# Designs tried in a protein design chat: VH-VL binders against L-aspartate semialdehyde sulfurtransferase iron-sulfur subunit. Part 8

Target 1, 131 residues: L-aspartate semialdehyde sulfurtransferase iron-sulfur subunit, of Methanocaldococcus jannaschii (q57563)
Amino acid sequence: MRKRVYYWTDSEHINKPVISDTILNTGVKINILKAKVEPQEAFLILELFGSKETIEKALNYLSKFGEVEEISKVIKRDLEKCVHCGCCITQCPINVIYMDEDYNVVFKEEDCVGCKNCLKACPFKAIEIFE

## First folded at step 22 (VH-VL)

Design da2 (from o4 with light chain R53T)
Fold by OpenDDE, look of step 22:
Structure da2 (fold): chain C 131 residues (1-131), chain A 125 residues (1-125), chain B 107 residues (1-107)
Amino acid sequence: as target 1 above (131 residues)
Amino acid sequence: EVQLVESGGGLVRPGRSLRLSCTVSGFTFDDYAMSWVRQAPGKGLEWISFIDDKAYKGTTEYAASVKGRFTISRDDSKNIAYLQMNSLKTEDTAVYYCARDTYGSGYEIDYFDYWGQGTTVTVSS
Amino acid sequence: DIQMTQSPSSLSASVGDRVTITCRASQSISSYLAWYQQKPGKAPKLLIFKASTLQSGVPSRFSGSGSGTVFTLTISSLQPEDFAAYYCQQYNDYPITFGQGTRLEIK
């Protein structure tokens, strides 16, 4: 089993080896898909591997040191509503939205982590999240 | 109304191949993971294969008993899940059920809230 | 693999009886346990998920409890339509595994 999550932490925990401790304390495997570390905060996209129980324990452990948010299951872009404005592109933390040579917005849905950033950024409400 | 209908079962000899189909209706197929579960005559239930939904790249999992021989797939445009069964063995004789995994099970299998009526596969020389 | 051991394998009871079926996991599965009912010639029917949550449409006489490694399905007052086979299923980890089943027969 696997689960993708967003993880935020603040300056209080920035110097703690939270990821390593999570692995060591729960037995979960963690793939860091993205890490943005600033002096006062950090944002990570994590992929957790293990049994559901192990993953749950890991998430609970992580939540002690920061905020955890599960990634949504399904995201869809309504092509009828999308005008290819590109507003969503810069909001994608993993760069799976881009403009092609024809100036069409391309959305790699299979790689999406469902962070909802693009949904919030879309002025045409062309993006839907299904949970 | 959610419906799952299996088809493709039959009598085959060992070593032969068979492809089962599971036609679904009453729900958004591409939002759900699917599984195949079989039941040998007079025996219990055995999970054999899982396929995730498109959002999770349709990842597949197999039981050790069928891995390398069976292939699960899906056609979301047709609302059909498939089970390609190759190199069939006598021990593969069973009623094969397709089952819908519960929603929200990204990259993970869950319990099965809807089942088909099953299709019978008999492997005999 | 997680082995699910169901007990008893068979059980005879009368209408109105309280019956309990037990499922034991070889390792902890938290609450990731489901119960199914299967009547002869029919597909399994989901009764309980997450160990204790009743599936919609299932009579309230059915209940589930337990966590970790020991789980129970209880029918508070057996009805004629409840005579069937029952299976537990763990979905904590691959591969998915079922108990061997419990056949509930009329006494």
Scores: ipSAE 0.746, ipTM 0.916, lowest interface PAE 0.5, mean pLDDT 92
Fold by ESMFold2, look of step 22:
Structure da2 (fold): chain C 131 residues (1-131), chain A 125 residues (1-125), chain B 107 residues (1-107)
Amino acid sequence: as target 1 above (131 residues)
Amino acid sequence: EVQLVESGGGLVRPGRSLRLSCTVSGFTFDDYAMSWVRQAPGKGLEWISFIDDKAYKGTTEYAASVKGRFTISRDDSKNIAYLQMNSLKTEDTAVYYCARDTYGSGYEIDYFDYWGQGTTVTVSS
Amino acid sequence: DIQMTQSPSSLSASVGDRVTITCRASQSISSYLAWYQQKPGKAPKLLIFKASTLQSGVPSRFSGSGSGTVFTLTISSLQPEDFAAYYCQQYNDYPITFGQGTRLEIK
């Protein structure tokens, strides 16, 4: 089984070998799909592999040293509400949202991992997520 | 109304092939993973294959009993899931159901909230 | 592979009875367990998921409980339409597996 999550850690926990310890304690396998590491914090997109019980234990362990957010499969934009302001572009950690040459905001919805950051950023609430 | 309709079953000799189709309506097919589950006469249910939705690029898994012989696929533009069954054996005789996986769990497969009525495959020499 | 074993294999009960069906997993599956009802000649119908959550439209006389390796389906007051086979399914890990089924016959 596989599950994708966002994982945030701060300066208190950034110096711990949290990924390694999670693997050793649970037996989960982890791909790092994206990492943005700053001196005082880190943001990761993780893909976990194992039984659902193993993944559940791994997420519980990770949550002790940072914040975990599960990724939704589907996100869509309401083109009637979207005014192409671009606020969502900087919030997409995997760069599936961009502005074209005509200054229209474009979503590559098929590549989206459902992180919800763009939903939070849209002041016109043009972005929907399907549970 | 959510509807799943299987077709393509029939009588075949061992070693031959069949392709089953599952035509769906009443929901956005792209968003859902699909499975095939079979039931031999007088027996219980056996999961045999799944194919993930568009967001996970249609990854597949198979039960050991069919791996290498059966291939699941989907055509999202036509709202059809397929099961290509090659090298059929007499133990493949069963009613074959297509089933819709639940939406939004974040896992590729969970439980099945809607099922088709099934199509019968009989493999006999 | 995770083996799912149901008990009893069959049972007879009267309308109004309380009926309990047990499903055992060969290893822990946490709460990743579903229950299905299948009437003769029909496709299975989802009753319960995540061990204890009732599917929309399923009568409240059905309930589920358990976690880990032992799970139960309970029908609190048996009705004539409840004559069917019942299957549990684990979805903790590949391959997805079902119990062998329980036939419920009304006396």
Scores: ipSAE 0.481, ipTM 0.797, lowest interface PAE 1.9, mean pLDDT 86
Fold by ESMFold2, last read:
Formats: C-alpha cells, structure tokens, sequence
Structure da2 (fold): chain C 131 residues (1-131), chain A 125 residues (1-125), chain B 107 residues (1-107)
C-alpha cells in the first residue's frame, strides 16, 4: 500500500533525524518526492509504503516532530469566486501558484501535490476539493 | 446516480481471449481507482486486478492467479475501464464485476462502494 | 497473504431473530475491514467499512464491531430482505482478500 503526505517540521525539530528514526522504528519505506529545507523549517512531500497498519504507525511517529497533512488528489479553482487577490501564492510550499503579467493568479496544477494550504487560505472559498 | 455496466462476456474455448468493458457514469471517472472482482459459480469473491486514477498515472496491480495473462486498462476520455483476458482457462469461468474504489483516502485501494451487475465469462470445451 | 475465515458457513434463522456472523483474519488488519451483502444473482452491496461504520442507506439494524483479527456483523432484528450471502473483506494489505461467505437462510 502507499500514501502521500505533506510533512512540515518546525525549528525545534529540524536538526533531528526524523525520517530515518521513523523508518527504523516502524519498518515503513519512505520516498521523498520533494524537499524544501531552510535553516528554521523544512517542508517535505513523502510517499510511504507498507501495510496500512504500518503506515498509520509511521504517521503517528512523524506527527510527534512535525505536522502531517494528507495530500488531496484534486483541488480546483472556481473562476467565478476567484478575484485574483494572491493570498494563496505564499501558502504554496512548492511554488506552483504565481501571478502572471496581467495580474491573474495562475496554478501549475501538473506540479500540485494537493496539500490544501491554498484552500485553507482563500478568503473567498474559490478553491474546492472533489471527494 | 453512480452506475457501472460491464459488457463483453460470453462463452469461449480454453486458450482464447476476451475483452471486458466497464462503462461508468454519474461520477468523475478520472478521480477514481477501479478494480475487477470475479465470482466462480457457487463460490466466493476474488479480487483480480486494480488500476489507479489519472493522478497516479494508472498504475496497476494483479492477483497472482491472473498476472501475466490479464491486462487492466482505462480510457478516461470515454469513461471506460477494460480487462483484456488472454490464455483463458476453465478456472477463469466466473461472473466478472467492475468495482469503484473510494475517493480521497490517500491509499490506492480500500473497499468497493459501487459495483456493476457483472458479466458472465464461461470457458469450456 | 491475509486469510479471512468466516463462521458460520451457513445459518438458518427466522424473521425477528438477532444474527451474528464472525470474520477472523490470519494476522492483524487493524480496522481495515468491510462487510458486503449479496443476494442471489445480484452484485455485492457494501454494508459496513472500517469495521463499524455503516454505509449510507444501509438500515440501522446492521452493525459491525471488532479490530485486529476478530470482527462481527450483527443484524439486530432480521427482516425478510436480509436473507442473502454475507462476505467480509480486508483492505490492510495486498492482495485484497474476502472471506469465503456466510449464507443466511429462512428457517
């Protein structure tokens, strides 16, 4: 079985070997799809492999040292509600949202991992998920 | 109004091939993984194959009993899943169901919330 | 592979009876278990997922319990439409496996 998650670790845990300890403590296999590491924080996109029970144990362990967020498969923008305010741009940890030369907000959805940060940040609820 | 309709079953001699189709409606097919499950006459259920959604590029998994002989595929533009069955054996005789996986769980396969009515494949001399 | 074993294999009961069907896994599956109902000549119908969560539209007389290796499906007051075959399914790990089924018949 496999599961993709967004993982954010704060400044007090950034120097800990959390990924290796998770693997050693649970037996889960982890693939790192994306990493953005700064001196005070790290943002990771992880893909976990194992039985669902093993993946649950691994996610519980990871959550002790950071935030775990399930990655949504589909996030869509309602162009009737979107006013191109740009609030979502800074919330995307992998920078798939930007403003074009005409000041329209653009999503590179092929690179989107579905972390839902932009959905939570949109003041007009213009971003939806399909579940 | 979710609907799954299988077709393409029939009577066939051992060693021959058939292709089953599962036509879907009432939901966004691109977003869902699909499975084939079969049931031999008077017997229980056997999961046989799985194909992931568009976001996971249609990766596949097979039961050992059919691996190498059956191929699952999908055409998202037509809302159809396929099962190509080659080198059919008498033990492949069954009703074949297509089934929809749950959306948004983050795992590739869970339980099946919607099933088709099935199409019958009989492999007999 | 995770083997799923149901008991009993068949059961005779009367309308109004309380009925319990057991499903045992060969190893822990946490709560990753579903129950299905199948009437003769028809496709299976999902009743319960995550061991105890009732699917929308399923009558409240159906309930599920258990975790780890032992799970039960209970019908609190049997109705005429409940005479069918019942299957459990684990979805903890590949390959996905089903129990062998339980036939519930009119006494």
Amino acid sequence: as target 1 above (131 residues)
Amino acid sequence: EVQLVESGGGLVRPGRSLRLSCTVSGFTFDDYAMSWVRQAPGKGLEWISFIDDKAYKGTTEYAASVKGRFTISRDDSKNIAYLQMNSLKTEDTAVYYCARDTYGSGYEIDYFDYWGQGTTVTVSS
Amino acid sequence: DIQMTQSPSSLSASVGDRVTITCRASQSISSYLAWYQQKPGKAPKLLIFKASTLQSGVPSRFSGSGSGTVFTLTISSLQPEDFAAYYCQQYNDYPITFGQGTRLEIK
Scores: ipSAE 0.429, ipTM 0.761, lowest interface PAE 2.2, mean pLDDT 85
Fold by ESMFold2, last read:
Structure da2 (fold): chain C 131 residues (1-131), chain A 125 residues (1-125), chain B 107 residues (1-107)
Amino acid sequence: as target 1 above (131 residues)
Amino acid sequence: EVQLVESGGGLVRPGRSLRLSCTVSGFTFDDYAMSWVRQAPGKGLEWISFIDDKAYKGTTEYAASVKGRFTISRDDSKNIAYLQMNSLKTEDTAVYYCARDTYGSGYEIDYFDYWGQGTTVTVSS
Amino acid sequence: DIQMTQSPSSLSASVGDRVTITCRASQSISSYLAWYQQKPGKAPKLLIFKASTLQSGVPSRFSGSGSGTVFTLTISSLQPEDFAAYYCQQYNDYPITFGQGTRLEIK
């Protein structure tokens, strides 16, 4: 089984081998998808592998030394279906969607209000809204 | 209404191949993982295979009894899941159900909230 | 693999009886257990998930309990439509496995 989380740890715990200890304590496998590590804090995107019980034990352990946020989306774009055509950009009344310098379509999901205009506009049905 | 309809079952000799289809409607297929579960005559349920939704690139898993012989796939544009069954054995004789996994759990597979009516595969000489 | 063992394999009961069916896992599955009802010639129907949560549309006479390795399905007052086979399923880890089933018959 697999679960992705955001993980943040502060200066109190940055010098501890939290990920190593989590693995040794629980037997979970952890893949680090992204790490931003500074002298007094770290922000990680982790992918955990194991039984659901093992993953839950690992998340509980991690939460003792930092903050865990499960990755959940109000709006989801299927990147396999998305061809970066940009049809959705003009349909967003609050400018959550834009095209970057490489002509890739980018969503600011944190600002989304769920109006569904972009979902209806996508010719490839790449956009979904769920709870 | 959520509907799952299996097709492609039939009588086949050992060593041959067969492809099952599961046509779905009434929900956004792209967002759901799908499984095949089979039931031999008079026996219990056996999970066979799983294919994830598109957000996880259609990752697959298989039961040991079918690994290497069966291949699950999906065509999200047609709302169809497939089970390609190669090198069939008499032990593969069963009713084959497609089943929908629950949406949004954060794990690949949970429990099955909707099932098709099943299609019968008989492997006999 | 996590082996799921149900008991009893079959039982006979009368309308109005209280019945319990037990499902035992070979190792802890926390609360990742579901229960299904299956009538002859029909697909299974989900009754309970997460050990104790009733699926919508399922009568309240059905209930589930347990965690870890031992789980029970209880039907508090049997109705004629409840005579069927019942299966537990763990979804804690791959491969997904089911109990061997319990057939509930009319006395």
Scores: ipSAE 0.420, ipTM 0.768, lowest interface PAE 2.3, mean pLDDT 84
Fold by OpenDDE, fold request of step 23:
Structure da2 (fold): chain C 131 residues (1-131), chain A 125 residues (1-125), chain B 107 residues (1-107)
Amino acid sequence: as target 1 above (131 residues)
Amino acid sequence: EVQLVESGGGLVRPGRSLRLSCTVSGFTFDDYAMSWVRQAPGKGLEWISFIDDKAYKGTTEYAASVKGRFTISRDDSKNIAYLQMNSLKTEDTAVYYCARDTYGSGYEIDYFDYWGQGTTVTVSS
Amino acid sequence: DIQMTQSPSSLSASVGDRVTITCRASQSISSYLAWYQQKPGKAPKLLIFKASTLQSGVPSRFSGSGSGTVFTLTISSLQPEDFAAYYCQQYNDYPITFGQGTRLEIK
């Protein structure tokens, strides 16, 4: 089983090994998809692996030291509205939007983490996210 | 009304292949994960395969008893889930059910809220 | 693999009786357990999920309880249509596994 989540932590916990402690205390496996660490705040996109019980325990543990939010399930791009301007590409934190050889915008929807950056960046409102 | 209808069952000899189909209606197929569960004559239920929805790359899982021989797939454009069964054995004889996984199915399998009527597969020499 | 063991394998009861079926997991599955009813020649029907949540449309005489490794399905007052086979299912981890089933027969 897998689950993807957003994780935020503040300056009080920035220097604590929260992720490694979570792994050691629960047995969950964690893949860090994205990490933005600043002195006063850290933002992570995490992919958790394990049984549902293990994942639940891990999320509860993480919640002691920061905020956890489940990631949205589905993103869709309206191909009729999309003009392949590429505005969404630079806003994708995990680089799952790219320009192909024909200069078409391609979106790996299955790898999307539902951050909604591309949705906000699209001047043609061609992107929708379904939770 | 949610409907799941299995087809493709029949009598085959050991070593042969069959492909089962599960045609669905009454819900947005591509939003749901699907599973196959079989039941040998007079026996209990056995989960054999799972396929997630497209948002999760259609990830597949298999029971050890069928892994390497069976392949689950789906065609969202046709609202059909498939089970390709190769190298069939006598112990594969069973009623095969397709079942809809619950919506909480992102990279995970849950319980099954809707089932088809089943299709019978008999493997005999 | 998580082994699910139901008890009893079969039991006889009368209409109006209170019936309990137990499901034991070889390891903790938290509350990730479902119960199904199956009548002869029919597909299983979901009764309970998350150990104790009643599926929509299922009579209130059915209830589920338990957490961890021991779970119970209870029929408070058995009705004629309740004579069937019952299965528990864990969905805590792969592979998904079912109990061997409990056959509820008329006494």
Scores: ipSAE 0.767, ipTM 0.924, lowest interface PAE 0.5, mean pLDDT 91

Design da2 (from o4 with light chain R53T)
Fold by ESMFold2, fold request of step 23:
Structure da2 (fold): chain C 131 residues (1-131), chain A 125 residues (1-125), chain B 107 residues (1-107)
Amino acid sequence: as target 1 above (131 residues)
Amino acid sequence: EVQLVESGGGLVRPGRSLRLSCTVSGFTFDDYAMSWVRQAPGKGLEWISFIDDKAYKGTTEYAASVKGRFTISRDDSKNIAYLQMNSLKTEDTAVYYCARDTYGSGYEIDYFDYWGQGTTVTVSS
Amino acid sequence: DIQMTQSPSSLSASVGDRVTITCRASQSISSYLAWYQQKPGKAPKLLIFKASTLQSGVPSRFSGSGSGTVFTLTISSLQPEDFAAYYCQQYNDYPITFGQGTRLEIK
């Protein structure tokens, strides 16, 4: 089974081997989809693999050292509201949004990890999330 | 309102192939994972295959009994899930159901809140 | 694989009776268990998920309990429409597995 989460750590825990300890204590597998590290905090997008019981134990362990937030499973663009302005392009951390040669904004949704950055950036509210 | 309709079942000889279709309506198909579950005559339920939604790149899982012989796929533009069944054996004789995974759990598969009526596949020499 | 074993395999009861069906997992599945009802010639119908949560539209005479490896489905007062086969399903890990079924028959 798999689950994707946002994970934030603060300066108190930034020097701890949180990912390694989580794996060792629970047996979960973790793929890091994005890491953004600043002097006083870290932001990660994690993908956890294991039984559901194992993943829940891992999330409980991670929550001791930072904040965990579930990533939305479903992102959808309303093509009637989308005006192809391109505001979402720079907000995608894995660069799956681009403008084609006809100046239409294209989502490679099959590669999307569900981080919600593009939804927050769309001024026309053309991007929806379904929990 | 939610409707799942299987088709493509029939009589077939061992070693042959058959393709099942599951046509869906009443919900946004792209956003849901789908499974195939079968039931041999007079027997219990066996989950056989799963295909994830678009957000998780349509990844697939298979039961050991069908792995390498069956292929699940989906066409989101047509609202159809498929099960390609190759190298059919007599033990594949069953009613085949398509089933919708419950949306919103954060995992790729949970339990099945809607099931189709089933389509019968009979494999006999 | 997680093996799911139901008991009894078959059960005879009368309208108004209280019945209990047990489902045992070969390893812990936490509370990731669902119960289904299947009438002859029909598709399964979801009754209970997460071991004890009743699906919308299911009569309150159905209830579920358990965690870990042992789970029960209870029907507090049988109605004529309750005579069917019942299946448990774990969804803790792949492959998804079902119990072998319990057939509830009219005595």
Scores: ipSAE 0.432, ipTM 0.767, lowest interface PAE 2.2, mean pLDDT 85
Fold by OpenDDE, last read:
Structure da2 (fold): chain C 131 residues (1-131), chain A 125 residues (1-125), chain B 107 residues (1-107)
Amino acid sequence: as target 1 above (131 residues)
Amino acid sequence: EVQLVESGGGLVRPGRSLRLSCTVSGFTFDDYAMSWVRQAPGKGLEWISFIDDKAYKGTTEYAASVKGRFTISRDDSKNIAYLQMNSLKTEDTAVYYCARDTYGSGYEIDYFDYWGQGTTVTVSS
Amino acid sequence: DIQMTQSPSSLSASVGDRVTITCRASQSISSYLAWYQQKPGKAPKLLIFKASTLQSGVPSRFSGSGSGTVFTLTISSLQPEDFAAYYCQQYNDYPITFGQGTRLEIK
């Protein structure tokens, strides 16, 4: 089983091996999809692997040292509403939205983590969430 | 109304191949993961295969009993899930059900809220 | 693999009876447990998910409880249409596994 989440840490825990400790204490496997580390905070997109119970234990452990936010599974673009304005492109934390040669917005849907940033950024409400 | 309809079952000899189809309607097929579950005559239910939706690249999982012999796939444009069964054995004799995996838990597979009527596969020499 | 063991394998009861079926997991599955009803020649029907949540359209006489390794399905007042086979299913980890089933027969 797998689950994707946002994870934030602050200056109090930035120098602690929170990810490694989570793995060692719960048995979960973690793939770091994105990491942004600043002096006072860190932002991560994590993909956790294991049994659902193990993943939940890991998320509970992580929450002791930072903030956890679950990510939706499926994000789809309503082609009837989309005008290809590109507002969503800069809001994608993993850069899976881009403009093609015809100036159309393209989603790498298979790589999308469903973070909802693009949904919030869309002035035409052309992005739908199913979870 | 959600509907799942299995087809392709029949009588085959050991070592032969058979492909089952599951045609769905009444919901957005490409948003849901699908599973195959079989039931031998007079026996219980056995999960055998899973295929995720496009958001997870259609990843697949198999039970040990069928791994290497069976292949699950899907055609979202046709609203069909498939089960290619190769190197069939007598113990593969069963009713094969197509089932829709539930959506919304944040995980790829959960429980099965809709089932087809099943298609019968008989492997006999 | 997670083994699911149902008890009893079969039981006889009368209309109006309170019936309880138990499923035990070989290891903890948290609350990731579902219950199904299956009538002869028919596909299984989902009754309960997440151990205790009633599926939409299922009569309120059905209920589920438990967490960890022990789970129960209860029918508060058995109706004629409830005589069937029942299966539990864990979805905590691969491979997905079912209990061996419980056959509920008319006494």
Scores: ipSAE 0.773, ipTM 0.924, lowest interface PAE 0.5, mean pLDDT 91

